# Ledger of designs, part 126: VHH binders against Flagellar brake protein YcgR (ycgR)

Target 1, 263 residues: Flagellar brake protein YcgR (ycgR), of Thauera aminoaromatica (c4kar8)
Amino acid sequence: MAELSTPSPASPAPLDGGRGDELEKFTLRGARQILQLLQDLITHRGLITAHTGGGHSFMTAVLKVDEERGRVVLDPSPDPQANRRALAAPRLTCVTQLDGIRIQFPLVGLGEGQDKGRPALFAPLPAEMLRLQRREFYRLQVPLAHELSCLLKAEDLARKPVEVSARVIDIGAGGVAVVVPTGAAEFVIGGTLPACRLALPDGEPIELDLEVRNLNRQTQRNGTEQLRVGLRFAALPRAADTRIQRYIFKTERALNAKARGGL
Below, E stands for the ipSAE of ESMFold2; O stands for the ipSAE of OpenDDE; V2 stands for 0.75 times the mean of E and O plus 0.25 times the DockQ between their complexes.

## First folded at step 10 (VHH)

Design R75 (from A64 with D31L F100H; framework vhh_7pa5_2; at its last look DockQ between E and O 0.28; V2 from the best seeds 0.00; counts 0 for: pae E 6.0 > 2)
Fold by OpenDDE, look of step 11:
Structure R75 (fold): chain B 263 residues (1-263), chain A 121 residues (1-121)
Amino acid sequence: as target 1 above (263 residues)
Amino acid sequence: QVQLVESGGGMVQPGGSLRLSCAASGFTFSLYDMSWVRRAPGKGPEWVSTISDSGGSTSYADSVKGRFTISRDNAKNTLYLQMNSLKPEDTALYYCAKDHYDEWGSWFDYWGQGTQVTVSS
């Protein structure tokens, strides 16, 4: 009876996924800046998702910043199990947004206690906070009406070459997320899909190489399984980059105008 | 830019009803599960309810089950929460949240500013 070693839950990918140099530009390390940003999160009543690893997370919020003690105070989860996981985790990866800007920061050394007679979580102030302000990290959620698609050159389970037409659900300067039917092809994280074709609303499809960065299986309400594939542009010609950026810009502008009642 | 704007909050007496709305923009609303989260004074954020992208599936926290109903109109890019038989314990800031799925699992990548619900005699 071969003990099927349950694959160890993939360690949360370090925030440092190889883009270290580019992310440094968006990383706050100044104590004053960090304090200000945490205070802004309090002021705006920002919700935080704290990832504990193993696919687990809980919602929290910054309750207060204690500058004197150099610590941040967080709301505990209403789920005792989530709090136990949090306390057992060597690191929390906190993710939030402010004014549409994604913010990420690590917390280490989490403890529990009381603040003003209420249960609370405590951690030392984060050493760094990442603010993803740049368009390069921005992902445009693609309107359905645009019908963006990507022809993926992949392999099936038998390693036979297959072409899969995938719907593009979001797009950024660095890549796309697509949805494919489950079983249409086999994808491997880190694998390259060569000579794929991205179809934009205007012009000829863009030929490009794609790298699989993430896979997420979703079951739809109708019981159908869909696979969401995150894809990075492995090599993007300048002309293609320009076209993608133009599309993103135009679409964002149109969406914003519509939101303001202008269309 | 993704925007979620909650509305419909207010003050009600115990046993009363409210209907919250969330106007969504900046993304394809019909492709995402949507949720309500609330934060009560002195408590951490609490998940309230989720509805699937198509509206075919709903889930509720035990604390609100049988009293609250989540729904959506994809044509209007709007999420709703019908709250009946309100209790003082339901007093909270209610957030509309967009569900997100990635390598880290399922979580919320966007939420609004919230709408205040106060249940008091």
Scores: ipSAE 0.805, ipTM 0.925, lowest interface PAE 0.6, mean pLDDT 87
Fold by ESMFold2, look of step 11:
Structure R75 (fold): chain B 263 residues (1-263), chain A 121 residues (1-121)
Amino acid sequence: as target 1 above (263 residues)
Amino acid sequence: QVQLVESGGGMVQPGGSLRLSCAASGFTFSLYDMSWVRRAPGKGPEWVSTISDSGGSTSYADSVKGRFTISRDNAKNTLYLQMNSLKPEDTALYYCAKDHYDEWGSWFDYWGQGTQVTVSS
């Protein structure tokens, strides 16, 4: 009997068009700012997720910026199929983070070649880069003692309704990440889970709609398999948003005190 | 500011063992999943292994499964990678990374210069 393969960590998903107009104020289009930000990614050895479409992505890094030719140079994937998908894609959407600042930028016209005798991927400099400040990206890691849970109203393989209790592992202004037993429900990226219930420690559960953004299967030490699910808040009421922000603020203050000396 | 300092690399012969360490500071270590990522010559970054915040769940790339063991000591804010049965293909610069998981996926950061592992004969 064959051993189950351990899956890789899930890749960060690009921000989609549902928030496009709110993101414009974080979009850089100045050539000098773009060059400096790319150089910062090189200096910090930033790990980049490059999305090729169809739910596929690969890990990469910016090797250098060629200012003379107006192009960026990327590491190719060790997986040849990922490189083929990247070269065939009309657009490569790159996502990364620097010191709690989300960075996202498109690359168009990707080509292959060599840099210093090593294989590399090349593209023209992006015309824009998203640089999202911590407030818009911040995700609080939820302490286990808070026992945050979310009751998911999902479907099984037969498309029959099922309720799944999921532990919340992080929470931010735009969503949560949860863990559930593998096989507890069928999740599809882009699918909507209506009328879920988020239980916060200091109040009544919040009813909200969630959109599935990513999935990652994990195997625990005892062989138990679980699914990590990234969920976006859809149409969050103002009162619910306020309660979530209050929870994040209070917990952040408590965690900062512990980090400085256990206060 | 978050600081991750890798150590324990060196030169070993094929079949040998090494134990890497990563000392963490500037954040509450026990609240975050942690990962090892490596860069071999002429190749891009490659995920190696991840361990959950509590240490209750681990995962490994197929290329290292059964040979490498990730562990953590939350009291000492230290991440470890025990590497056994090393092969020339394991030659790389090894980085530890603070793993951020949210609705958009896992985010990896890694800091400093990493620690070099060289397997040669």
Scores: ipSAE 0.119, ipTM 0.603, lowest interface PAE 6.0, mean pLDDT 82
Fold by ESMFold2-Fast, scan of step 10:
Structure R75 (fold): chain B 263 residues (1-263), chain A 121 residues (1-121)
Amino acid sequence: as target 1 above (263 residues)
Amino acid sequence: QVQLVESGGGMVQPGGSLRLSCAASGFTFSLYDMSWVRRAPGKGPEWVSTISDSGGSTSYADSVKGRFTISRDNAKNTLYLQMNSLKPEDTALYYCAKDHYDEWGSWFDYWGQGTQVTVSS
């Protein structure tokens, strides 16, 4: 049932984590405010993670804001392959923090060159930046003892239906992050997984539609490869939202009580 | 109230060793993956190593693999980086970083002020 909107070639990356108009009030669009925030990232030596798609990312930082040419100047990765992926990407999603506030912004039209003889990446100034305080992006890291799982309805490489039981590693108001064995299923960023089942410790599984937002690869000490998949809740029913929020708050309180004046 | 405080940097000769420490407070340390990131003069930030919340999984940048070892002590809320066979190109400010993974992707939601490592003759 989903209709695919064809974005323009330079469409900005989503800034809202899939929460739509809820995050509009946290989106910064004033040119002066954007310039000031970018300058603050320079002065505070902000470490930026730039997502290039397909689960790939690299570390960068703002070197300079070039107001004359209307662009930001960024440090390239020491990994040439990461830089090639970045230049080939239609857009980057940059994420960092400043004084505990999450800052996220898209960059489109990335190019490469030199700044004062130093290799550099260039992009037009972002038209928008997202600023979220911790309460707006809070995630609960799921205790291993809870054995929280989500049964994913996905596809294999031949596009045949496959069911994968994935361990939920964190959960928030907007989605979950899960761990699956590498090769267990094929995930496409922006793709929808219909009728997945989230098993909370109490009650019967919650049936949810999930959108794939990001992919990250990890190798464990035993040589096992794991894929971390970030999934957004699509059209979450009110009853399901209530159960998820209650689980998060109850677990947070229990963890805080267990830590007692420690954290 | 999250704080990450790095220590153990200093000056060392090529081939030498240093052990960095990071004292964490203001969050439940044992629930988060932790990383080391470095920034050399005239260069951008470079990811060095990550360790999972339990310590069961580690990963390293190719430039340091086989020379550096990341470890953690969850009882002491402390992250470590053992650096062996140091090279001049390891000269950098080393940051302890708290990993965060969510539906928007992997990123660092906190890092410390860094500890300086200088490798020179």
Scores: ipSAE 0.643, ipTM 0.881, lowest interface PAE 1.6, mean pLDDT 83
ESMFold2 (binder alone), look of step 11: mean pLDDT 81; pTM 0.812

Design R8 (from L2 with T28E; framework vhh_7pa5_2)
Fold by ESMFold2-Fast, scan of step 10:
Structure R8 (fold): chain B 263 residues (1-263), chain A 121 residues (1-121)
Amino acid sequence: as target 1 above (263 residues)
Amino acid sequence: QVQLVESGGGMVQPGGSLRLSCAASGFEFSSYAMSWVRRAPGKGPEWVSTISDSGGSTSYADSVKGRFTISRDNAKNTLYLQMNSLKPEDTALYYCAKDYYDEWGSWFDHWGQGTQVTVSS
C-alpha cells in the first residue's frame, strides 16, 4: 500500500493493519516480564496513579511483589473514601512512567489488609501490562520558526532526477516526516533516496540516505494538496546521530520552558 | 512535551450516555489525526474511533458504530467522544491517542492517562 490514510466511515476498517498488531506488541503478557517490570517500579520508586472510575483516582506505589501468593502490595490512600472506592471498584487502572516509558496495568480483585503491621492494599498480579517506550517512538514537532528542511533527491513522473526542498514537520532518532507539494516528485514505499541533505540550524547540512516508509496525502484548509512522506535514516554516522539528538534535546527543552513560562 | 488529559468518564447504567473530552497541549493539535482507544479487563488495547486533522473524516470500530460519535474543536485543542446506548461491554479505560506516521506506518505515539467508563446495573 503506497499511501496511508485515516479510515473513513465509508470504509469501516481498523486503522492501518500494521497499527493494530503494533499496539498489541506493547502489551506484556509473560509472567516473568510482568514480575520484572513491577520490580523495576519498586526499585525506582515509581509513583502510580490508580484510577477507580467515576473520575476518581489516588496516588499509590508498589510496596512489594509477593511471588509465592501471586500478589502485588500497594500503598493505600490517606483518604479513607478513596480506599473504599478502590475496594468497591471492579478494577483499578494503574498508570505510571519510568524513565520516559509509559506503563499501564489493571488490578482486579483488590483487597485490604496489613503489610508489616501497617495498612496495605493487595491485588492479584496483573495478567498483562502495557509498556510504551518513549525513546523509540518520540518525535519532536519541528517549530516553523526553525525552517528545518531536507533536500530530497528523487524522480519526477517522467523518471527524471529532481531535487525537492521539503519542510521537516517532525524528527526522531529513526527518521523524519516531511511535507512535499503534490506532484513535485514520485515516491515509492521502500525506495531509497541517496545523498539527501538535512539542514539543521547549527552548522552545515547533514548528507544522508533516506528510505521512504509511508505516504499520506493531505488537503490544507486553503485547499492546497500536500504529501506527507515518512523517511527512515538508512545508516547514520555517529556524528550525525549526535547532532540530530542534540537538536531534538535543545528544541524540546526550549519548548518546555516556553510552555511553562509564558503560555 | 505532549500532554493529553482525558475527562468525562464515570459510572452509568446500560442504555445511558457519556461524553468524553481530551485536552491536548504541547503539539500542533490541528495537524494530527486523533483516536480513542480503550482497554477492558481481559482484553488488550482496542481501537475505538479516529478523526482526521480537519474533522472531515471519521471511522469507528464495528462494536461502537452507530452508538459513538467522535468530534474535535481545533480552536480549543480538544477531542470528544459522545457515547450513547452504552452496554456493559463498553466498560473500559478510554485513552486519547495522537496519531503519527513513521518507518513502521501509521500508529500512536502518545497516550493520555485515560478516563474510566463503567457500565453496570
Scores: ipSAE 0.000, ipTM 0.167, lowest interface PAE 11.6, mean pLDDT 77

Design R9 (from L2 with T28D; framework vhh_7pa5_2; at its last look DockQ between E and O 0.30; V2 from the best seeds 0.60)
Fold by ESMFold2-Fast, scan of step 10:
Formats: sequence, structure tokens, C-alpha cells
Structure R9 (fold): chain B 263 residues (1-263), chain A 121 residues (1-121)
Amino acid sequence: as target 1 above (263 residues)
Amino acid sequence: QVQLVESGGGMVQPGGSLRLSCAASGFDFSSYAMSWVRRAPGKGPEWVSTISDSGGSTSYADSVKGRFTISRDNAKNTLYLQMNSLKPEDTALYYCAKDYYDEWGSWFDHWGQGTQVTVSS
């Protein structure tokens, strides 16, 4: 199987990651721009990760763009099961990068066939493509010295309320990733954790609702299992958004200065 | 800024071994999972293997399981792929890729130029 190994289901997030129309300014809708971008992916041999839902994904690439028929031709996975999942999926979410810019686009109506005698996947040209520069998708890797934690309000296996202090390993405009010992709580993708508390180095903890977007099981070298939980900020208050962005900016600047021999 | 440089490829006969290396710079290597991806002549890209940021967890494509071993040295910012029992089907350009994980799932935000592995008699 050529699929990326994902022990836990991937996020069922929509194309915009649940951020509504705030990403509209980064969305390409012009047919010529879309064709040019797809051609650039061919020229630069872009590696594409295609998410088929349910935590499944596979590697692909654009083989050619058939402008006359309004279709894109893609490499199939060497794993027949991945191809079957892709063909059965109502939508593929394709993600890649070009010159450091995140490129994301949906493919709907995937079919299979032959291209010059070789197996291929076909889809109508996407009607839109998302282009995000580093600052828009960037996740700050949280320095251990900052001791960022998030108090999660969740349920245990018996459906009883539990509070779990989780270490924040990365943070961005849309959410955080935390690490929790395996078995500390039950997490359901799409489920909401209400009134969690995010502790930043300065000020009071920020109270916010978090949506579980993804789960990834990790085994440490010492044999200890940990669960990485991706959490989206649901209905983030303006004051909280400002504090989070300020923390990200200041920490990134400090890390860049330290890397250049500064303080 | 981010740079990934692969090395260690070459020509080898079926049953032989090669060790690939990837030198990483421009980011905190110890904070990211890393992967190997390959592209054979006339074929699309195929994911080969992934290793977690600490090195505590690894995963492999079924086609290489039991023959390849991924490892990393965080002190040296270097990723490795030990390839044993090589087959003609392993002939490909091998890429080092930096994993990125966000609310949309896993993807690769950087990869290197690749190192060529050719397995033939």
C-alpha cells in the first residue's frame, strides 16, 4: 500500500478548513489561472497528497491538463484499495506546495481509465484553488521553555467528565495541536470540547471551545504511547485571537533572532 | 530557507543494499516528522516511509516493509533510509520530504531534489 500511514482518522474539514469566507481572498477562480497553476505543478513535478476522507490519503501528481475536455489527469496509487477509496469518495482534497506556497484544491467526479495505454485517474478541472502563503497556514512549533498547556474538558471511556492538562506542541491562527497520554480521555473527530482553557505565558488563561479535527497515535522511543490531537478554535473571541496572534508573532521573531545569534 | 539534500544513491544489483541520507537545514528538524517518497520512471510518486519527530514511531509502504528501515539523528539534522534486499522495482528517484500536519490533514510542505537509485543486473 502506497498510502500515508494514518493510525487515526483525518479531519473531515471542508476546503476552507471551516474558516468560512475569510479565505475567499486567497481563492483562485479564474479558469486561466487554474490551468496555469496545474501546469506549473506538472513542470515542477509537484508531490500531491490526496485526502479521500476517513483518515485515508495517497500520493499523486498531475500527469497532464486536458483543456479541450476540461479535465485533469492524475497518477493512480500503486495501492488498488487507495484507488477504490478515491473513486468512491464524493470529494478529494488535494494539497501540495509550489515555491513555498500551500496549494489546495478539490476534485469531484473522479473516474478511472487509460492515458497512453497506462492506468490513470481523471477529474473535471477544479472550479477553485486555494493559495496560502506561509503566514496564513503557518503553525508555530511551541518552545518547551514556554510550557504552553491547554486544559481540555473531555470525557473518559465511561462518559464521565475529566479534565486533562495537555501540552501544546504547535499553534496557529486556526487552532492548536496538543499531546495527551493514550487513554487519558475519549476524542471523537468532529466533537466539541467546551470551555477549555489555553494558558499563554502572559495573562489569564483563554477560555475557548475546541473542535477535534484529527488524531494521530505516536509511540515514543521509551515505549510510551501518546495521542496527538489537532484542535480547531470554534467561535474564537476577538480578544483571544489578538492574544494568540501576538504570541505567535513575538515568539517567531524571538526564535529568528536567536537563530541569527541574537537574544 | 528550508533545505533538504539527499545523497547515497547509486547503481546496485538485485539483492544489494544502499543507505540514503538527507541533510536538513533551515528549520527545527527535531520538531517534524520526516518521510521518504520515490518516483520511478514512467510512474507517479509513491510514499515509502515516515518517521516521527522523536524517532519513536515508524511506518512503511507494504512494498518495502521488512526490507527498508527509516531512522534519524536529530543531533546531526539527518534522515536515513537503509535499503536491503533491493529489487528492480525499487529503481526510482528518492526524495526526502518534510511532513506538515494541520486541520486539513498531513501533507508535505518541502522536499529535496532527490537521489537516484538504480537496481539492475
Scores: ipSAE 0.639, ipTM 0.880, lowest interface PAE 1.6, mean pLDDT 83
Fold by ESMFold2, look of step 11:
Structure R9 (fold): chain B 263 residues (1-263), chain A 121 residues (1-121)
Amino acid sequence: as target 1 above (263 residues)
Amino acid sequence: QVQLVESGGGMVQPGGSLRLSCAASGFDFSSYAMSWVRRAPGKGPEWVSTISDSGGSTSYADSVKGRFTISRDNAKNTLYLQMNSLKPEDTALYYCAKDYYDEWGSWFDHWGQGTQVTVSS
């Protein structure tokens, strides 16, 4: 009898340095621009997911920006354990959207206190905010008929090399999500899978290195257990990126054309 | 264009029940996990419940376990929240939210305008 799983927020990879370089062109660093964007999140009542690391997150919102003290004020979680994890975390990764634009920003130095008698969390203003358009964050949900797969070069429980053929369930500019049978291999968040092979329609498989970003165990209605693995493209060659973007664009156009033609 | 429209809120006495609905359009509903999030007066947002894309897995905040049941009908593109044994603390604006996962983590890429639930004598 398979272990039942529940949906939960994905367990993202640990925050680490070096990724800001690849995202620099989407990064907002001007103090005036950051203050305005935070104010816009307040005005539109943005729902923020705050990731504390270790697969944990909580919901929050920006209560206010204290410009004089150079800090942002956030709602605490109603779950005291989530607040303790947030205060212990070296970094909070906050993610939300505004007008269809994905907004991400780090907070460091989180503290607790009160704001006008209301419990609150405080942090220095972020030094940067990431803004991604739909094209940069979009994940195409892969049609079953395409039977997209990725051959993963992973390790089993005994640390022996294994090859696992995984069905690709979504694909975007920065990575894929795949499903594998539970126990087919061991995956470690933050681990790298070198020389995997992504099979797109048309042409030879693409060789690429993947980084494990999140893991979710799921039980299908038919009792089949599977593991949903979120994978980031590492150091993707331009030719590979072009093929992936072409596949996404063509597939999305075909799906949109089918919707228009299906009066 | 993604649209999420909540309905079914209202006034009830403590101990009562309500069933919320969320009509989804503009995306392939059956391909995404969905969540309910609530905002109580004077409080920040609180995650309530999540259901997987197929409906096979569910998760709940501790404050609502055993009282609330999330479900979905993928043929009708509709998400539901059955709320039983309602308490004054459940008074809030309830939002339907579309879960999104990418290489940066999980987040909600869309949510509705909400439906008001008020539990009062």
Scores: ipSAE 0.690, ipTM 0.909, lowest interface PAE 1.1, mean pLDDT 85
Fold by OpenDDE, look of step 11:
Structure R9 (fold): chain B 263 residues (1-263), chain A 121 residues (1-121)
Amino acid sequence: as target 1 above (263 residues)
Amino acid sequence: QVQLVESGGGMVQPGGSLRLSCAASGFDFSSYAMSWVRRAPGKGPEWVSTISDSGGSTSYADSVKGRFTISRDNAKNTLYLQMNSLKPEDTALYYCAKDYYDEWGSWFDHWGQGTQVTVSS
């Protein structure tokens, strides 16, 4: 009778989808800091998007921090199905914003119960919370009008080389997020995509190596499935870095100017 | 700085109508999808509706489908929610929210202070 070694629960994927070293500076691990940040979210009535995996998410808010029990209390979704998904998920990835700073944190061990006679979700306090404070981690949402694209050199299910033109939805100093048609290619987190081409509006495409850091299959609210791929610049020539930074800066300025001129 | 300011809330009788507005500033309004979210007393946040950046696509929660209409005027940097056939269950604080998309998925990176809608007989 071979004891089927129950596979050790896979360590929860890092919050940063593999950006571990660079994001450590922005990761809070102190219990007091975490408690304070959660309290701030309560005070400011922060809207939290909790991702349950598989492209599903629901909105919640922190209702209470129970320091004595070491747990956070969350609002359940008005959708019972969302709550079921949440409870079945091995991990929630929570995303929110406070004072212009993106906040991310994992919750593990979600349960349901009652708080003061009201339905609530409960989880142990997060072990870490990410606060993206620095401009270097700023991600510019790319205007659709720019039609920014990245040609990805990937492989299909048969390991045949394929080129996929992906729309860039987000760009920063460290990488890009792209949308890929479902089934266009197979991606592996930690895998390298060599000799890809990032097309900027200001000239010839930039050749660069990309590392897959995150994969997120999302069902759009319209029912369309999309694969979002987070990509890190694995090797970026200095000239390319300068061009990317210039693009980001120029775009931000233009967006800000437009915002001001409309007042 | 991104600012979203909701208005148009109030008290109405069941079956009544309201039109909410959201004035947006500090970003390229025409480049982002926008949403309405509501939070009723004692309940968690609930997504109500989303409209694409161009206004060409809209989606609604089942609870409001057929009664609410989301729209936008990009020239005025304004988001709207027309609410018809209001029910007591629609009583909530209504937030205008800016949609954001990244490698982690979709979320709201900004929202306003909200406007109160109360439906009571």
Scores: ipSAE 0.723, ipTM 0.891, lowest interface PAE 0.7, mean pLDDT 86
ESMFold2 (binder alone), look of step 11: mean pLDDT 81; pTM 0.809

## First folded at step 11 (VHH)

Design S1 (from P147 with S59D; framework vhh_7pa5_2; at its last look DockQ between E and O 0.36; V2 from the best seeds 0.60)
Fold by OpenDDE, look of step 11:
Structure S1 (fold): chain B 263 residues (1-263), chain A 121 residues (1-121)
Amino acid sequence: as target 1 above (263 residues)
Amino acid sequence: QVQLVESGGGMVQPGGSLRLSCAASGFTFSTYAMSWVRRAPGKGPEWVSYISPLGGSTDYADSVKGRFTISRDNAKNTLYLQMNSLKPEDTALYYCARDLDYWESGRFDIWGQGTQVTVSS
């Protein structure tokens, strides 16, 4: 019985440079920004698919950013052949995702060596990093324990008004992403949902208008289909904005403290 | 719940071999560096070995270098320590630990209960 090697989920192919002009606005070239993003990859433990060309890739991680030497330290593959390919490649194309945002960056001048006796791959810091942030604002991933919800005033397929209680999965200054059961309502990109209610932990729900900006159907591991709805704040009162910002800040601090082993 | 569970300890004669295992659960194992730490009777904890998230980088204490081999199976969420040429000085409670940082941290945020290794004639 040939164990059908479950095909490793196809690592997203690198974005071809042909859309150069459109991607420029998402390309970071500042040294500080690049360092920060690399540090974020470390902090969030982002695994990277490193493409070596010829359809070959291997998994790696940024282990350290060496600012003094201007280099990134990468986790070698446990496969020596993959490392050989990587070292022979004129360019490594690194692809990863952080908080649902695709990140892509080239590494040139890959070498192998040791840092404090530990084997590693080394490359100069990338000159640029592509961060496909479609959103103008940072979005906080909402902890499940907060049970943040948004009551959506939408329409069903028959254009009958329906209220849908949606779980908020991320929140930023510009909007929220929510998850709704499939078929709960009909959403149209560019459509406005008036007089919705965002429930924050610190008080009464915030009434606000929401614009549908993105729809993504997701199949859960259990086979259940869910609809992720990206919503922009169409009109946000100043007081509401302040509350949202406060919540984000407080939550981020708590998460960071926890991640740092905040005893 | 985040958990590490060690196994494979026992009593062996000097020069013998043991293979320790650590089963990880409750977190994305493949995204963490892992270490083995041991505590001998009457002594403080001693770091033994390190392995990077993907297993491409390993490190060893001088006391075990050339005798011990750390490895991991990320598909099985399991950390291993192959111990060869065991010495009485290797007698200790061996812990699996999750490294807080990928590099140079020496800090651990999760520990197992440990597995006893006894090397005696």
Scores: ipSAE 0.861, ipTM 0.950, lowest interface PAE 0.5, mean pLDDT 89
Fold by ESMFold2, look of step 11:
Structure S1 (fold): chain B 263 residues (1-263), chain A 121 residues (1-121)
Amino acid sequence: as target 1 above (263 residues)
Amino acid sequence: QVQLVESGGGMVQPGGSLRLSCAASGFTFSTYAMSWVRRAPGKGPEWVSYISPLGGSTDYADSVKGRFTISRDNAKNTLYLQMNSLKPEDTALYYCARDLDYWESGRFDIWGQGTQVTVSS
């Protein structure tokens, strides 16, 4: 056993589509750029997680770009149910990495057929592709032991001010995701929460404005409902950004050391 | 060290069956299409079957359609060829091959040493 293989990472989740204005600068829309990036995926043999909705996904690859017909050719799943879900989906959200850079793109109009006698899935070329460096897409999963929290200045159902201490479940360069009990406050996608306070383990809490980007209801095994709230940092000062990146780096390093048995 | 090792060959009567295996090591097996190629005595190589990287697309030479089934287990880094209803014409050295391009299943860069299949009375 001279060579050890590393396990493949868990299937990547798509980025929040409600962040369109944040991601626009990383979005490729030129036909030439899109064709080249798809060809790079073929050349470097990138494996793709294709999300079909309803929490379902399957693994695929771009086998070919058919420029003459204006379409991509995908490896079907050996699981017939995955293929049926993909063909029924109004769109696929494809997520992959190339040379450490995250790539995400939609495919619509998926069909099945044969290419030169070989079964395949087909879709028109995507109209856009996201291309992000690690800093732009990475979200640290916050260890429970850190009990990282964010004080949200929100409103209740009666539009009265309420402060909610929300547990931070992930954090990245552009924002956080938090959980709150259902009914603790009312959140509106696109709404701004001014003067919230993010408590990091080092130093005083960071005062920052947050924008609500997504809301996901979750039911725990005990039947309790929680609300996952995706929050974007509005106008983050450089000092605050530096502290957040330092927290992420320090925590990652500590987690990696524990995973390898320490020094 | 990139390596492909075939096994499972042998002697069988016409109408018999064999299952060939190919163990892959030294590369990321699941990102490559794979093929089986055979070489009969006194003949050049003949492509037999193809399977896509994730296993959802297969293809066969006309001479083996309906009788042979290619499959792969990416968790075990293993390629298979189930051969049923064997004929004397199937007698050959069978090679596992790493396929470089989806388009042109004839551009193979890595081969095994082969496993002999002999079909005779």
Scores: ipSAE 0.500, ipTM 0.822, lowest interface PAE 1.9, mean pLDDT 86
ESMFold2 (binder alone), look of step 11: mean pLDDT 89; pTM 0.896

